# Designs tried in a protein design chat: VHH binders against ATP-dependent (S)-NAD(P)H-hydrate dehydratase. Part 14

Target 1, 310 residues: ATP-dependent (S)-NAD(P)H-hydrate dehydratase, of Phaeodactylum tricornutum (b7fxe8)
Amino acid sequence: MKTWNDGKTIAIERCVLPLDASLHKGSSGRVGVLGGSARYTGAPYYAAMASLQAGADLAFVFCAQEATLPIKSYSPELMVAPVYSASDFDPVRLVDDMVNEIGDMLPKLHCLVVGPGLGRCPLVMKAVARVLELARSQQLHLVLDADALYMMSLPVYRSSLKGYDRLVLTPNVVEYQRLFPKSEDNNGESMEDASDEELAAATIVRKGAEDRIIVDQRQVMSCGEEGGLKRSGGIGDVLAGTLGTFTSWHAILLDREAVSTEDLPLSCWTACCAVKRATKRAFDDKRRAMTAPDVLHHLGQALDEMTRED
Below, E stands for the ipSAE of ESMFold2; O stands for the ipSAE of OpenDDE; V2 stands for 0.75 times the mean of E and O plus 0.25 times the DockQ between their complexes.

## First folded at step 1 (VHH)

Design q20 (framework vhh_7qbe_3)
Fold by ESMFold2-Fast, scan of step 1:
Structure q20 (fold): chain B 310 residues (1-310), chain A 123 residues (1-123)
Amino acid sequence: as target 1 above (310 residues)
Amino acid sequence: QLQLVESGGGLVQAGGSLRLSCTASGSTYAMGWFRQGPGKEREFVASISWSGGSTYYADSVKGRFTISRDNAKNTLYLQMNSLKSEDTAVYYCAATPDSILEMLYNPSEYDYWGKGTRVTVSS
């Protein structure tokens, strides 16, 4: 499947949560975004807003205390929770407090998006790794982007997600090579354990002019929708947030026994189609001046058109 | 029905201390303290997450007030030190028993409110 028209019938049936006036607020998706440091406040905002514009009911941002006021100032729609402070100098307290605060919220989420604006502070990454283990133990859907992908390239963190099939990773080509450095045969010269096996259960969204959906190093789908001519900062964050909504819907449908775990790649493909279509609309509107906020503006309209039959 | 009952208010001299308490009739997630001075609207004072690990303060009280909670007793506390005449207000306890929000600054974000306890700080 290359374009939305190739797979839209099955995708609408299995990946799109129906609009239901009887549903309570929060029933159509609750997405958490774990990211946002003092220096990087835009990325978690783009991800969280993308999840809302794609159709989630609630979006929560877990970030540095120093990032909270800027993020809240971007939109009053976001529920922003500081989970650590750059002024906290006790390493053990920082990690434990961050894990406890986020851990309290995990049972209330349908998906946790991790990485946008997170940064690479070793103590923060240690806390995030423990949060990922808690999320896995609760069978919470995870979308790992940006700095969370960097974490998964580190041997110390990689093994905690071995065999986890409610996991989506969103690497670009360079990040993909770092995650799967031994994707080629080693010619039998070495009996080294392949780190690739540790992420074999994950759904990989390899970003590019054509987004490729990969499971166990095998491409199962691709999204070739027009719109990839211009790349700008923040569009990857929009995709991460949109994936947050579609993985939340997969979690809801899975709990209703309406779909299987094997439908997660199709949900990811649908999110890619929505973002590519939003990007095309934004590019047609703004041309060379297109930025991530323009894509956000068109995301809801693109998804509505994709799922509405005339 | 969730009920919140504040206590600990009173008259105190500038520079003094008071501890306010708020007991909830059931479990709550996020809780907060708001105050309303004469001729003013309700303003944020402090909030606390369910675990007590995250606390948030208005700039006017940061470093002087400490919010804490005892979940076993369903009780919220506000320790007020170095009180100033501008701290004179009715203090309200607020709670979100069905909300998963951890950082709440607007009164409209809270579902349940106490009746308030008066704090008067004389010069």
Scores: ipSAE 0.000, ipTM 0.128, lowest interface PAE 18.6, mean pLDDT 82

Design q21 (framework vhh_7qbe_3)
Fold by ESMFold2-Fast, scan of step 1:
Structure q21 (fold): chain B 310 residues (1-310), chain A 126 residues (1-126)
Amino acid sequence: as target 1 above (310 residues)
Amino acid sequence: QLQLVESGGGLVQAGGSLRLSCTASGFTYAMGWFRQGPGKEREFVASISWSGGSTYYADSVKGRFTISRDNAKNTLYLQMNSLKSEDTAVYYCAADSPTYYEGDWLYTSPSEYDYWGKGTRVTVSS
């Protein structure tokens, strides 16, 4: 499928959680975003806010204590949890405290988005690796973006999610090549001795002018929806958060036995279509002045239009 | 396993100088100095990238302290000049030791370092 019209019927049936007045708050998706260091607060905000704008009920941000006030100042709708402090002088205790703090919340989530604004601190990456293992043990859906993709390119962390099929990675072309160094483009697909057993079960969203949905080195879908003509910082974070919502809905529908794990790529494709349509609306509104907040502003309307009956 | 050993601390009069050293038992990437004074939280002092091409200083020590390193000796230095009574603290050496990095990074947060020395005491009198 290339455009939303090509797959909207099956996508609405299998990937979009119905609006149901009988559901209480939190039933339509609870998304966690693990990221936000003292230096990088915008990315986790964009991801968390995108998840809410896409239709999740609750968004939690797990970040550095020093990032907490800036992120809260961006929106009062986000639930922000400090999980480590830059002032803690015991690095082993800091890792354990961070894992315990996040670990207590994992059972409350439908999806954990990891990486936006995370940074590349070795202590934080050690804690994140343990969180990823814990999330996997609980069968929690994971979306890895930005610095979490960097972690998955490192030999020491690469095998932590081997065989995990509730995993979404969101590389651009360069990041994809780093994750799968044996892969080569073949008419827009990666193939030929490029299989990586550790990440073979994951759904890969390779970002570009056309977003490609790849499973085990095979392109299974693509999103060729027209976006805006302007590239803007933060749109990747908006996609990560939107994926958080659609993977949460996949988790909910999977628990209801309404879909299979093999529908996760379709959920990712749907999220890509929503972000491209929101970007097109934002670009039409703001033209050259378009920024990531403008895309956020149009995300809910784009999704509503996509799922409207008639 | 990496070990860091600090030396060079002691008693010095206000306006004086001290040079702290930190020797690592193996390869280190980014390195830094932190301190904890009486009744204070641990605070950042200075950091240096692996190549030594990038350094960063806390405002309280900028212009008075100089961080440097000798990778051939696995040793980090902190030259402390124009010492003040408020510089009295236990000084800690910190290092990261990742198995793979492509950049020349430095860090300013304690959480960014994997390994720590036991500290060396600096007392600035009168």
Scores: ipSAE 0.000, ipTM 0.105, lowest interface PAE 20.2, mean pLDDT 82

## First folded at step 2 (VHH; framework vhh_8fcz_2)

Design f03a (from f03 with S31R; at its last look DockQ between E and O 0.01; V2 from the best seeds 0.00; counts 0 for: pae E 20.8 > 2, placed apart)
Fold by OpenDDE, look of step 2:
Parts: structure tokens; C-alpha cells; sequence
Structure f03a (fold): chain B 310 residues (1-310), chain A 124 residues (1-124)
């Protein structure tokens, strides 16, 4: 499956949550973003906002206290929760407090996006690892990006999500090579003979000029939608957030027994198509001046065009 | 100009001890948390220990907990790493790194090391 038109019918049926005016707030997806440090505030914003633009009802951001005000200032639409302080913390309590704060919210989410602007503080990583374990125990959908992918490259954390099939990873070329060093050739082409038991159950969205959907070391789909000629910062975050929405929808549809776990790659593929189309629109509009906010601006329209019946 | 100069490295036998020093200049030392990081041969940078600007918060990597001690002197603009019970796996180039926030590392794939580092080799 390559272009949206090639898979539109099945994707709409299996991946897009129908609009229903009778539904209460939150019924169309509750997405959490675990990210945002004292240094990084844009990435979690882009991810969270992307989830809303894609069609989720609620977006939560779990971040450092220092990131709270900036993120809230970007948009009033996000529910921002400080879960630790980067400048003033108790090293003995930080992990437990963070885990408890986030843990209380996990049952309310359909998907948790982890990684955008998270940073690489060892204590935070320890807390995040425990959160991931809790999420897994609750069968929460997970999207890991950015610094969360770094975590997964570390031996101490890599096995934490072994066999978990409600997991989406979104590595770029470099990150993919780090996670799966034998999975690609020197030209970045996917090699089917690579074995990784620890992450085999995950759906991999290998980002690039052409986004590839990989399951069990096998490319199963690719996004052939045309994007922009410019790759700007934040587009990966937009994709992560968009995936948050589609994985949320997948979770909802699973609960309705309308789909199966096997449809998750298709949901990911659909998200890729949406972001590529949005990027193309943004690029056509702004050209060399295109930035992530422009992609966000066009995301809703792109999805609307994708999902409307002719 | 920001300068961090590490010293105190050397060759030591397993079980031995070394004390590393880092001299800082060119910035307000008391504003920054200080960290020790190391790069083992053929491996990436790994965090070892951190100490807050005031010295009130100290953390260690699990691999060095109980063996290493980080100390800072704000008056002298120095940070130290006392290493005891050294192991072969402690062999690395050691760097001190500053951070505005305690124990946070920013960049994908690399910790900002500003000094040249000091070589620690633990070998029988």
C-alpha cells in the first residue's frame, strides 16, 4: 500500500473514528504527551496540538514544571500538568512522585505519546520507564518518539516493552539504525533478515522521504504521499501527535470490537499519509518559509479531504 | 570563554582509587550544576554523576553508586570525582560538563563536553 487513494476505503473503515454528535467530550480520543523539559517546550506542544488537529478531543501534556508556563502560553487548548521540577527536586522522591502523578491519569487516556522534548535526565528516564510499565499493564497504546527512542536503545530499558503489540516507534534513519543496526543496508534500505525479539511486536514507523511501516522486521506498508521539499524541525513531533490520535482511535475501535490489533499498522500508515499531505500543503503555501506550525495549520484540512466521501 | 579542564586521570589497578578534578572558568560556576560523564572505548558518552549548583543534590549512575563521590567547591570553581574500587569497565575518558539544570542532558546522542577530558585506565 503506497498512496492514500490505494487504501482509502479500508483505512477509513478500519482507522477513522466516525463523527457522532451524540458523543460526549473525550469520546473521540484522549491523548497524553509525556515530554517537555526545562529546555524543550516546542516538541511536546507540536505533538499535543497535532493530536487535537487530527481529531482527538483532549490532549494532555505531562512535562517539567519549567515547561508548563511556556506550553500553556502556546495554546489554551492543551491540558498541561507539571510532573517534576528540573530546578528544584528531591532525587529520592522525584521518580515516585512523577510516576504517581502520571499514573493517575493513564486510565483516562487512549494513547500516551512519549519522548518529545523529554530530555535525557537519568532520573526522569527511570520514572518514564516505570510509567511505560504501568501503561503496558493497563494495555494503553504507546507512541515512542525522540528521547524515548533513545531510551529504547539502552539495554536497561529495551526489554521493558518486549512483546507489547500496542506499541508504535517512530525512528528516523539514524534512530532506526541505532535501534536495529542490522535491519538496513548501507543505503538505508530495509533488510528483512534482521531479528529483534525485544521489539518485534512493535509497529515501526521509519520516518524518511518515504515513511515505511515495519512489523517484525518486515516492511508491510509505505507512504507514497508527496510531502514538502523542506524538512523542518517539529514535523516529527507533528507525526507523533497525529499517530497519538490514530492510535487512540484504534484503541476505541478495539474496545468496540470493530477492529483488531492487526489494523494498527494501517492506522500508522494513515497518519503518515495525513502528515505528508499536510506538509505538502504547508510547503505549497509557505515554500522555504515553512515551519511546523504551518504543517499543524494544514493538518485538519488534509484529514478532512482524506476522509470525505466523494 | 568557557573552559573546563579535567585532570587526575591515569593508569590504576582494579580496586584502586583516583581523584579527578575539573577546573572551571569563563562562566558563573555557582549557577550551574556540574556533571561527570565518561566515554568508554568504542562506546558513547554515559553519565556518571551530577551535583547541583549548591551541592545539595547529588546523584550517581547505578554503575558507580557507592564507589564514586562527587564534590564541588564553588569558591575555587572546582568539581571533583573521587573514584574508589575501580573496575576495568570504568576505563574511559572522563569529562566534566556543566548544566543549568541539575542532571539534565539535552542533545540527541551527545552530551555537551567542553573539555578535553582525562583518561582513566583500569588494568591489571
Amino acid sequence: as target 1 above (310 residues)
Amino acid sequence: QVQLVESGGGLVQPGGSLRLSCAASGFTFSRYSMNWVRQPPGKGLEWVSGISSSGSTITYADSVEGRFTIIRDNDKKMVYLQMTSLKTEDTAVYYCARDEYPLFYSDEGSMDVEGQGTQVTVSS
Scores: ipSAE 0.025, ipTM 0.485, lowest interface PAE 4.1, mean pLDDT 89
Fold by ESMFold2, look of step 2:
Structure f03a (fold): chain B 310 residues (1-310), chain A 124 residues (1-124)
Amino acid sequence: as target 1 above (310 residues)
Amino acid sequence: QVQLVESGGGLVQPGGSLRLSCAASGFTFSRYSMNWVRQPPGKGLEWVSGISSSGSTITYADSVEGRFTIIRDNDKKMVYLQMTSLKTEDTAVYYCARDEYPLFYSDEGSMDVEGQGTQVTVSS
C-alpha cells in the first residue's frame, strides 16, 4: 500500500478509533512523552501536541525540571511533570526519583513515546532503561525516537526489549543503519546478525520521502503520500506523537479484541499517511515559510478528511 | 506504611500568619510530589498547593497565590506551608497528601489524605 486511498478501507476498520459524542475523557487515548532536557524543550512539545491534534484525549510530558516552564508556556493543555533536575543533580537519587515519578503513571497510559529531546546523560539513560523495563512488564506500547533510538543502538539497553512486539522504532536512514547493521556471508548474501534477533518483533518506521514500515528486516508497507518540498525540523517529533495516538488506539482496539498484534504496522502506516498529508497542506499554505507548528495546525484537519466517508 | 503527620495549626486573627508542618515516613519521600489540601467547614476537600519531588516546581490555587508558600526538605522528610495575610475563608482542616499523579494535571483521579490534618481557624 502506497497512498492513503490504497489502504483507506482496511485502515479505518482496523486502526481508527470511532468518534462518539458519549465518550469520556481519556477513552480515546492517553499518550505519555518521556523527553525534554535543559537543552531541548521543543521536541517533546511537538510530540505531545501532535498526539492531541491526532485525536488523543490526554498528553503527559515527563521532562527535566528546566524544561517544565518552557513546555507549559507553549500550551496549558499538556500535563507536564518534572522528573529530574539537571542543575540540582544528585547522582545517588536521580535514577530512583525518575523511575518513581514516571512509574506511577505508566498504568494510566496507552502508549509511552520516549526520546524527543531526552539527551544522552548516562544516568538519565539508566533511569529511562528502568522505565522501559517497567513499561514492558505492564505490556505498555512504546514508540522510541531520537535519543531513545541511540539507546537501542547500545547492546546493554537493547537486550531488555528482546522480542517485544508492542514496540515501534522511528529511525531515519542513518539511525536505521546504526540499529540494524548488515553482515555478509561468504556467498555475498546478507545475513542476520545476533542483534537483529533482539528487535525482530518491533515495527520499524524508517522515515524518509517515502516512509517504510519494516518488521523483522522486511518491508511490509510503505507510505508514498505527497508531503512538502521542504524538510523542516520538528516534523519527526510530530510523527512520533502521531504514532503515539495511533498506537494508543491500537492498544484500545487490541484490548477490545477487535484487532490483533499483527495490525500494529498498519496503525503505523496510517500515522505516516496523516503526517504526510498534514505536511502537504502546511506546505501548500506556507511554502518556504513552513515550520513544524504549521504541520501541527493541519494535522487534525488532514486526519478528519482521511477518515470521513464520502 | 505511609504516614503523614500534620501540625502547626491554631487560632489566628485575620491578617495573621501561621506555618504548617507535615512529617512524612514509610515511603521514599524524595520520590513523590507533595500537596496541601484543605477541608473548609461543611465542604469537601480543595487543593491548596503542590510541590514536585525535587522541590523545583511549585503551584498554588488562585485563592492562595501570593499569600502562601510551600517548602519541602527532602533530608528531613518535611513539607511546610507558610501562610500569611490569612482570611476567614482560609479556616479549614489542612492535610498534606502524596500525589500519585503528575502534580499539575492529575485532577481526573482523587487525592487520598492519610493523616488526621491540622485545624486552622481564622476568626476576628
Scores: ipSAE 0.000, ipTM 0.116, lowest interface PAE 20.8, mean pLDDT 82
ESMFold2 (binder alone), look of step 2: mean pLDDT 80; pTM 0.810

Design f03b (from f03 with S31R F104W; at its last look DockQ between E and O 0.01; V2 from the best seeds 0.00; counts 0 for: pae E 18.1 > 2, unsure alone 64.3 < 65, placed apart)
Fold by ESMFold2, look of step 2:
Structure f03b (fold): chain B 310 residues (1-310), chain A 124 residues (1-124)
Amino acid sequence: as target 1 above (310 residues)
Amino acid sequence: QVQLVESGGGLVQPGGSLRLSCAASGFTFSRYSMNWVRQPPGKGLEWVSGISSSGSTITYADSVEGRFTIIRDNDKKMVYLQMTSLKTEDTAVYYCARDEYPLWYSDEGSMDVEGQGTQVTVSS
């Protein structure tokens, strides 16, 4: 599958949660975004807003206290919750307090997106690692991007997600090489790294001009939808949030026994198609002036056109 | 099947004390914030107190702060409300409720009130 038209029938059937007037509030996707630090506030905003624009009912942002006001100022639609304070840093309690605050919410989420603007503070990463273990123990779907991918490149954190199949990783080419390094034998032939087995069950969205969906080291599909000719900061965060919505819908459909765990790659492919089409619409409108907010603006309509029964 | 069973209510004099209990089953108790809500005669539900899943965050309505104490025991799957200095205004049916969202986030429709309640009557 290269473009939306190639796969839209099966994707609509298996990946798109129907609009239904009888659904209660929160039943069309509850996405959490764990990210945002004193220095980086825009990335978690783009991810969380993208989840709403793609069709999730609720989006939560779990961030540093210092990021709370900026993110709330960007949009009142987001439920922003401080989970630690960099200025009131307490190294004895930080990990436990962060885990307790986020842990109270995990049973109520369909998907947790981790990484946008998270930073690389060792104590924060230790707390996030415990949150990931707790999320796995509850079978919560995870989308890892940005600094969470950096965490997965470190062996101490990678092993906790060994074999987890409700896991989506969203590396670009550089991040992918860090996650799945190759070594050569003496004849220059590539060898599989032993660490590849740890994340073999994960769905990998390798971002690029063509987004590649990879499971167990094999490309199972790709999104060749035309995006735009301009690279803009924040589009990766938009994709992470859109994936948050589609993995939430996958989790809901899985719980209804309407789909199987093997359908997660198709959900990821569908999200990639949506973001590429939204980017194309934004680029056609704005050209060199396009920024990530323009992509956000077009996301809902692009998805509506993709899923409309004409 | 979620079940919340309240007990410990009764008739008590003004200034008296009661301890309410709530036994929980059918869900992962340690994952939820828990609340006490009450329904005074002829009125709607009124939030009384809440306690986070770990017990680390506790909140009270202004009308009961300093008089009521909420306690949870995750091992026994129990929530308690220690009530002291009871007033006639505390007369109500008391319900234990789990909160779908954490205590720091509130939405009027987020609390799951499924128990039968326990009657507390404060009268001479």
Scores: ipSAE 0.000, ipTM 0.187, lowest interface PAE 18.1, mean pLDDT 84
Fold by OpenDDE, look of step 2:
Structure f03b (fold): chain B 310 residues (1-310), chain A 124 residues (1-124)
Amino acid sequence: as target 1 above (310 residues)
Amino acid sequence: QVQLVESGGGLVQPGGSLRLSCAASGFTFSRYSMNWVRQPPGKGLEWVSGISSSGSTITYADSVEGRFTIIRDNDKKMVYLQMTSLKTEDTAVYYCARDEYPLWYSDEGSMDVEGQGTQVTVSS
């Protein structure tokens, strides 16, 4: 187990986009969040806001029409786009319309975070599946969380991202077991005999008391940073959004030929360290009263302390 | 089943050169760091060199820096060790070892040896 100090030098070099005052808006990361339904509005907000607090320039939220006003009310910093209506939709056109609306924005993104507050509507899932295929065809970085992980547990969708190496999954312990039922022993330790060809190319961030980075069903890193004693709701969403920023930075650095695809796990590890540190700060401040907004509040400061050069 | 097969060892005079090869099978080669380790007579395993999964990062032990070169071919699932300016102290059985951890993350410890190794003897 390594802490931030153990990997700080290489992580700053390989994962953190340098600050440059000459850069135009959006050059430090454009993150999309596909989520938010009539029932769920907080999760996509936490993810999107986390991406901004982590250092992305722009955050887009693709959500149900019913979720747009609530999310816009949470913050004016988010660009919120309705892509379907839960109460008034054409079942024949919903999928195509949703795919077209999101599809037009994909080329402008460095990363698409999928799943926070998405829900489990079959038609929406069909549309999301097509969006994922389109994203893959464009070599867009993807972070799947929450309901998107549920989608990946379904046979009809699981193979859609086979072999895709710009993919990050963020399962908790239960979700991980669902996705990879033979990958861990009773103690939560990775087992060498388990293989999954369909998702082998993905980077897995297995969330828990100790966040683990897994590739090809093997643990390659773990986050040794101390978090808070309280695991409040929304922290997973904060992590998903933070990963959105770091994967965006990875995409940018990759395009610059400054890094390799092998650095993606390190980017994920760095994001985990940041969120753990932010959570620790939030907990020290609020203790039992800590909630996700407190973690968001401390995220920027945590990252600044992590990345500041002595 | 995971297989690592080392070859290319032999007897050479001091100052000579050898090229070791390691053929890998039974795992996703491009996802692993590859290392060369050696076991001198009567001594424990010693790390020699490592190369990251993509080949973008390379490291050497101080004792071989400037003399040895590690190379990998992900298409062929091969890792190589070009040894030059060989010394008597380089005499050892050489093994290739895969590492699921990045080079920077790996703990200082014994790597698992999965192959039979190849004997390198440097003698006048």
Scores: ipSAE 0.424, ipTM 0.761, lowest interface PAE 1.3, mean pLDDT 92
ESMFold2 (binder alone), look of step 2: mean pLDDT 79; pTM 0.806

Design f03c (from f03 with T28K S31R S106L; at its last look DockQ between E and O 0.01; V2 from the best seeds 0.00; counts 0 for: pae E 21.4 > 2, placed apart)
Fold by OpenDDE, look of step 2:
Structure f03c (fold): chain B 310 residues (1-310), chain A 124 residues (1-124)
Amino acid sequence: as target 1 above (310 residues)
Amino acid sequence: QVQLVESGGGLVQPGGSLRLSCAASGFKFSRYSMNWVRQPPGKGLEWVSGISSSGSTITYADSVEGRFTIIRDNDKKMVYLQMTSLKTEDTAVYYCARDEYPLFYLDEGSMDVEGQGTQVTVSS
């Protein structure tokens, strides 16, 4: 296990966007979250808010119309855009309308987080699949979580991102087994005979007590930071959003020719360290009463401590 | 108490037809979209079809589009699934499920099957 202190120097150099007072709003990261349905509003909020707390300048939420008011009520800091209505829709136009609405915003983003509270409606999934293809064509960084991981488990969608190297997946143990059968034994240990060509180019953040960074079915890094003893709902969403920020920074640094695509796993590792530290702080503060908002509350402080130069 | 009772399942040969019925009680039927979902052997729940509260909006999974027809009768509090050109892959326990919204969302932990379902077996 590698702790933050073990990789701090290289991680700050390669993964953290420097603070600059001369920069305009948005220059430190624009993160989109595609998620939120009539039933699920918390998950996309946690992801989007996490991206801001991690240091992104702007966070967009693309969600069902019915989720718009709730999410806006959680925080005025989020830019919330309805992209379909669950109560009033044309089944023939829904997919195209969603794709067009989201598609218009993709060029403005550095990263799109997909999946938190998305649901598994077939029509919505079809739209999301087209959005992913469009995003790929534009070389947009992608973070897939929750229901987006479910999509990737379906044969019809799994091949859509084949060979895409600006892709991060964030499965838990169960989701990982579903995506990559035979990759791990019953004890969660990596098996050598596991292979998957469809998602081989993706960076996998396998979530758990110890977050593992996997590329091409091989563990390349692990987060040795201590987290909390409690695993509350929403922490995965916080991680997804945090990854949104770090992948955005990666995109910006790539554009500056300051880093390479090979640094993406390190960005993911750094995000994991941040969330673990935030969770530890939250747990120390609230103990058994800890919830996702507590983790969000501590995320900024954790990152500041991680990145502050002595 | 909310009750959904599915019926009409059975054994049929490939290419055959079946009509499933769902009788609803214990809630305001006309307020809810109705859906058919199925669980194939060894697999999770799969959404099949949905019909809005008024019946004006109908949707199908790609796998059943053109073969299955969903119908509802608000007066009788019934929803039906006419299945034609049945395939072996259609073998499953079929359930009807209510939803407050026209779009059906199936995710882990969110789907509550309230009825016992009806077994559909397609075999030569």
Scores: ipSAE 0.019, ipTM 0.399, lowest interface PAE 5.8, mean pLDDT 89
Fold by ESMFold2, look of step 2:
Structure f03c (fold): chain B 310 residues (1-310), chain A 124 residues (1-124)
Amino acid sequence: as target 1 above (310 residues)
Amino acid sequence: QVQLVESGGGLVQPGGSLRLSCAASGFKFSRYSMNWVRQPPGKGLEWVSGISSSGSTITYADSVEGRFTIIRDNDKKMVYLQMTSLKTEDTAVYYCARDEYPLFYLDEGSMDVEGQGTQVTVSS
């Protein structure tokens, strides 16, 4: 599948949670974003807001204490929880405290998005690795982006998610190469990408002008929707948050036995289409002035147009 | 009270076959990916195979690919490992594991497991 129109009927059937006035708050997706550090506060905001704009009922942000006030000041719609302090911490207790704070919330989520603005502090990464193990033990769907992809390039962290099929990775081309280095033979020629059984069960969203959906080292779908002609920072965070919503809806539908685990790639493809269409609308409106907030502004409209019943 | 009970091990000659079983109780079995791990004599745990909660995604270690088959039955809360073409290198105690225990340490050293395991011995 290349464009939304090619897959619209089956994507709406299998990936889109219907609007229903009889449902309670929180029944249309609860997305957590683990990210945000003293240095990077915007990325987790874009991801969490994209989740809400794509249709999730609730978005939580688990971040450094130093990022809490900036993120709360960006939007009152987000539930922001500090889970560690970068400047005033006990290095003996940081990992356990962070894991306990996040762990209490995991049962309330349908999906955890990890990585936007997370940073690469070794103690934080150790805590995040344990959070990922806890999330897996509860069969929580995971979307890993940004610094969480860096973590997956490190062998010590990569093995903890071996065989996990409720996992979405969102590398760009460069990040993909670091996750799956090409092997070369004795004469210097590139060989096919190295087989990596550890992450074979994950759904890979390889980002680009055309987003490729890869499972078990095979492309199963691609999104060829037109985006914008301007490259803007933060659109990757918008995609991660949008994936959070569609993955949450997949988890809800999976629990209802309305879909199977084989439908997760289609959910990811649908999210890619939504973000590409929102980007095109934002670009047509703003041209060279387009920024990630413009894409957020158009995301709900693009998704409504994609899923509107005639 | 989580319980995983492995069975079906035994002594077999090279080239032989065995089917291991794991009975699960005390948790929501259908919500978990399940794995087989093994501990060869005098060595740490190594991962053998994994199967997703629905059974739709299956993975194997390179050393067993094409010889072993993992199967689950969510209604009976069972996971199985069908082993064929057994080699002396397959001699180990085999454990059934949920995501949270054995996978945490596959590439870093020893791991904790929940069950007692079942001994598989491949010897001529």
Scores: ipSAE 0.000, ipTM 0.116, lowest interface PAE 21.4, mean pLDDT 82
ESMFold2 (binder alone), look of step 2: mean pLDDT 81; pTM 0.835

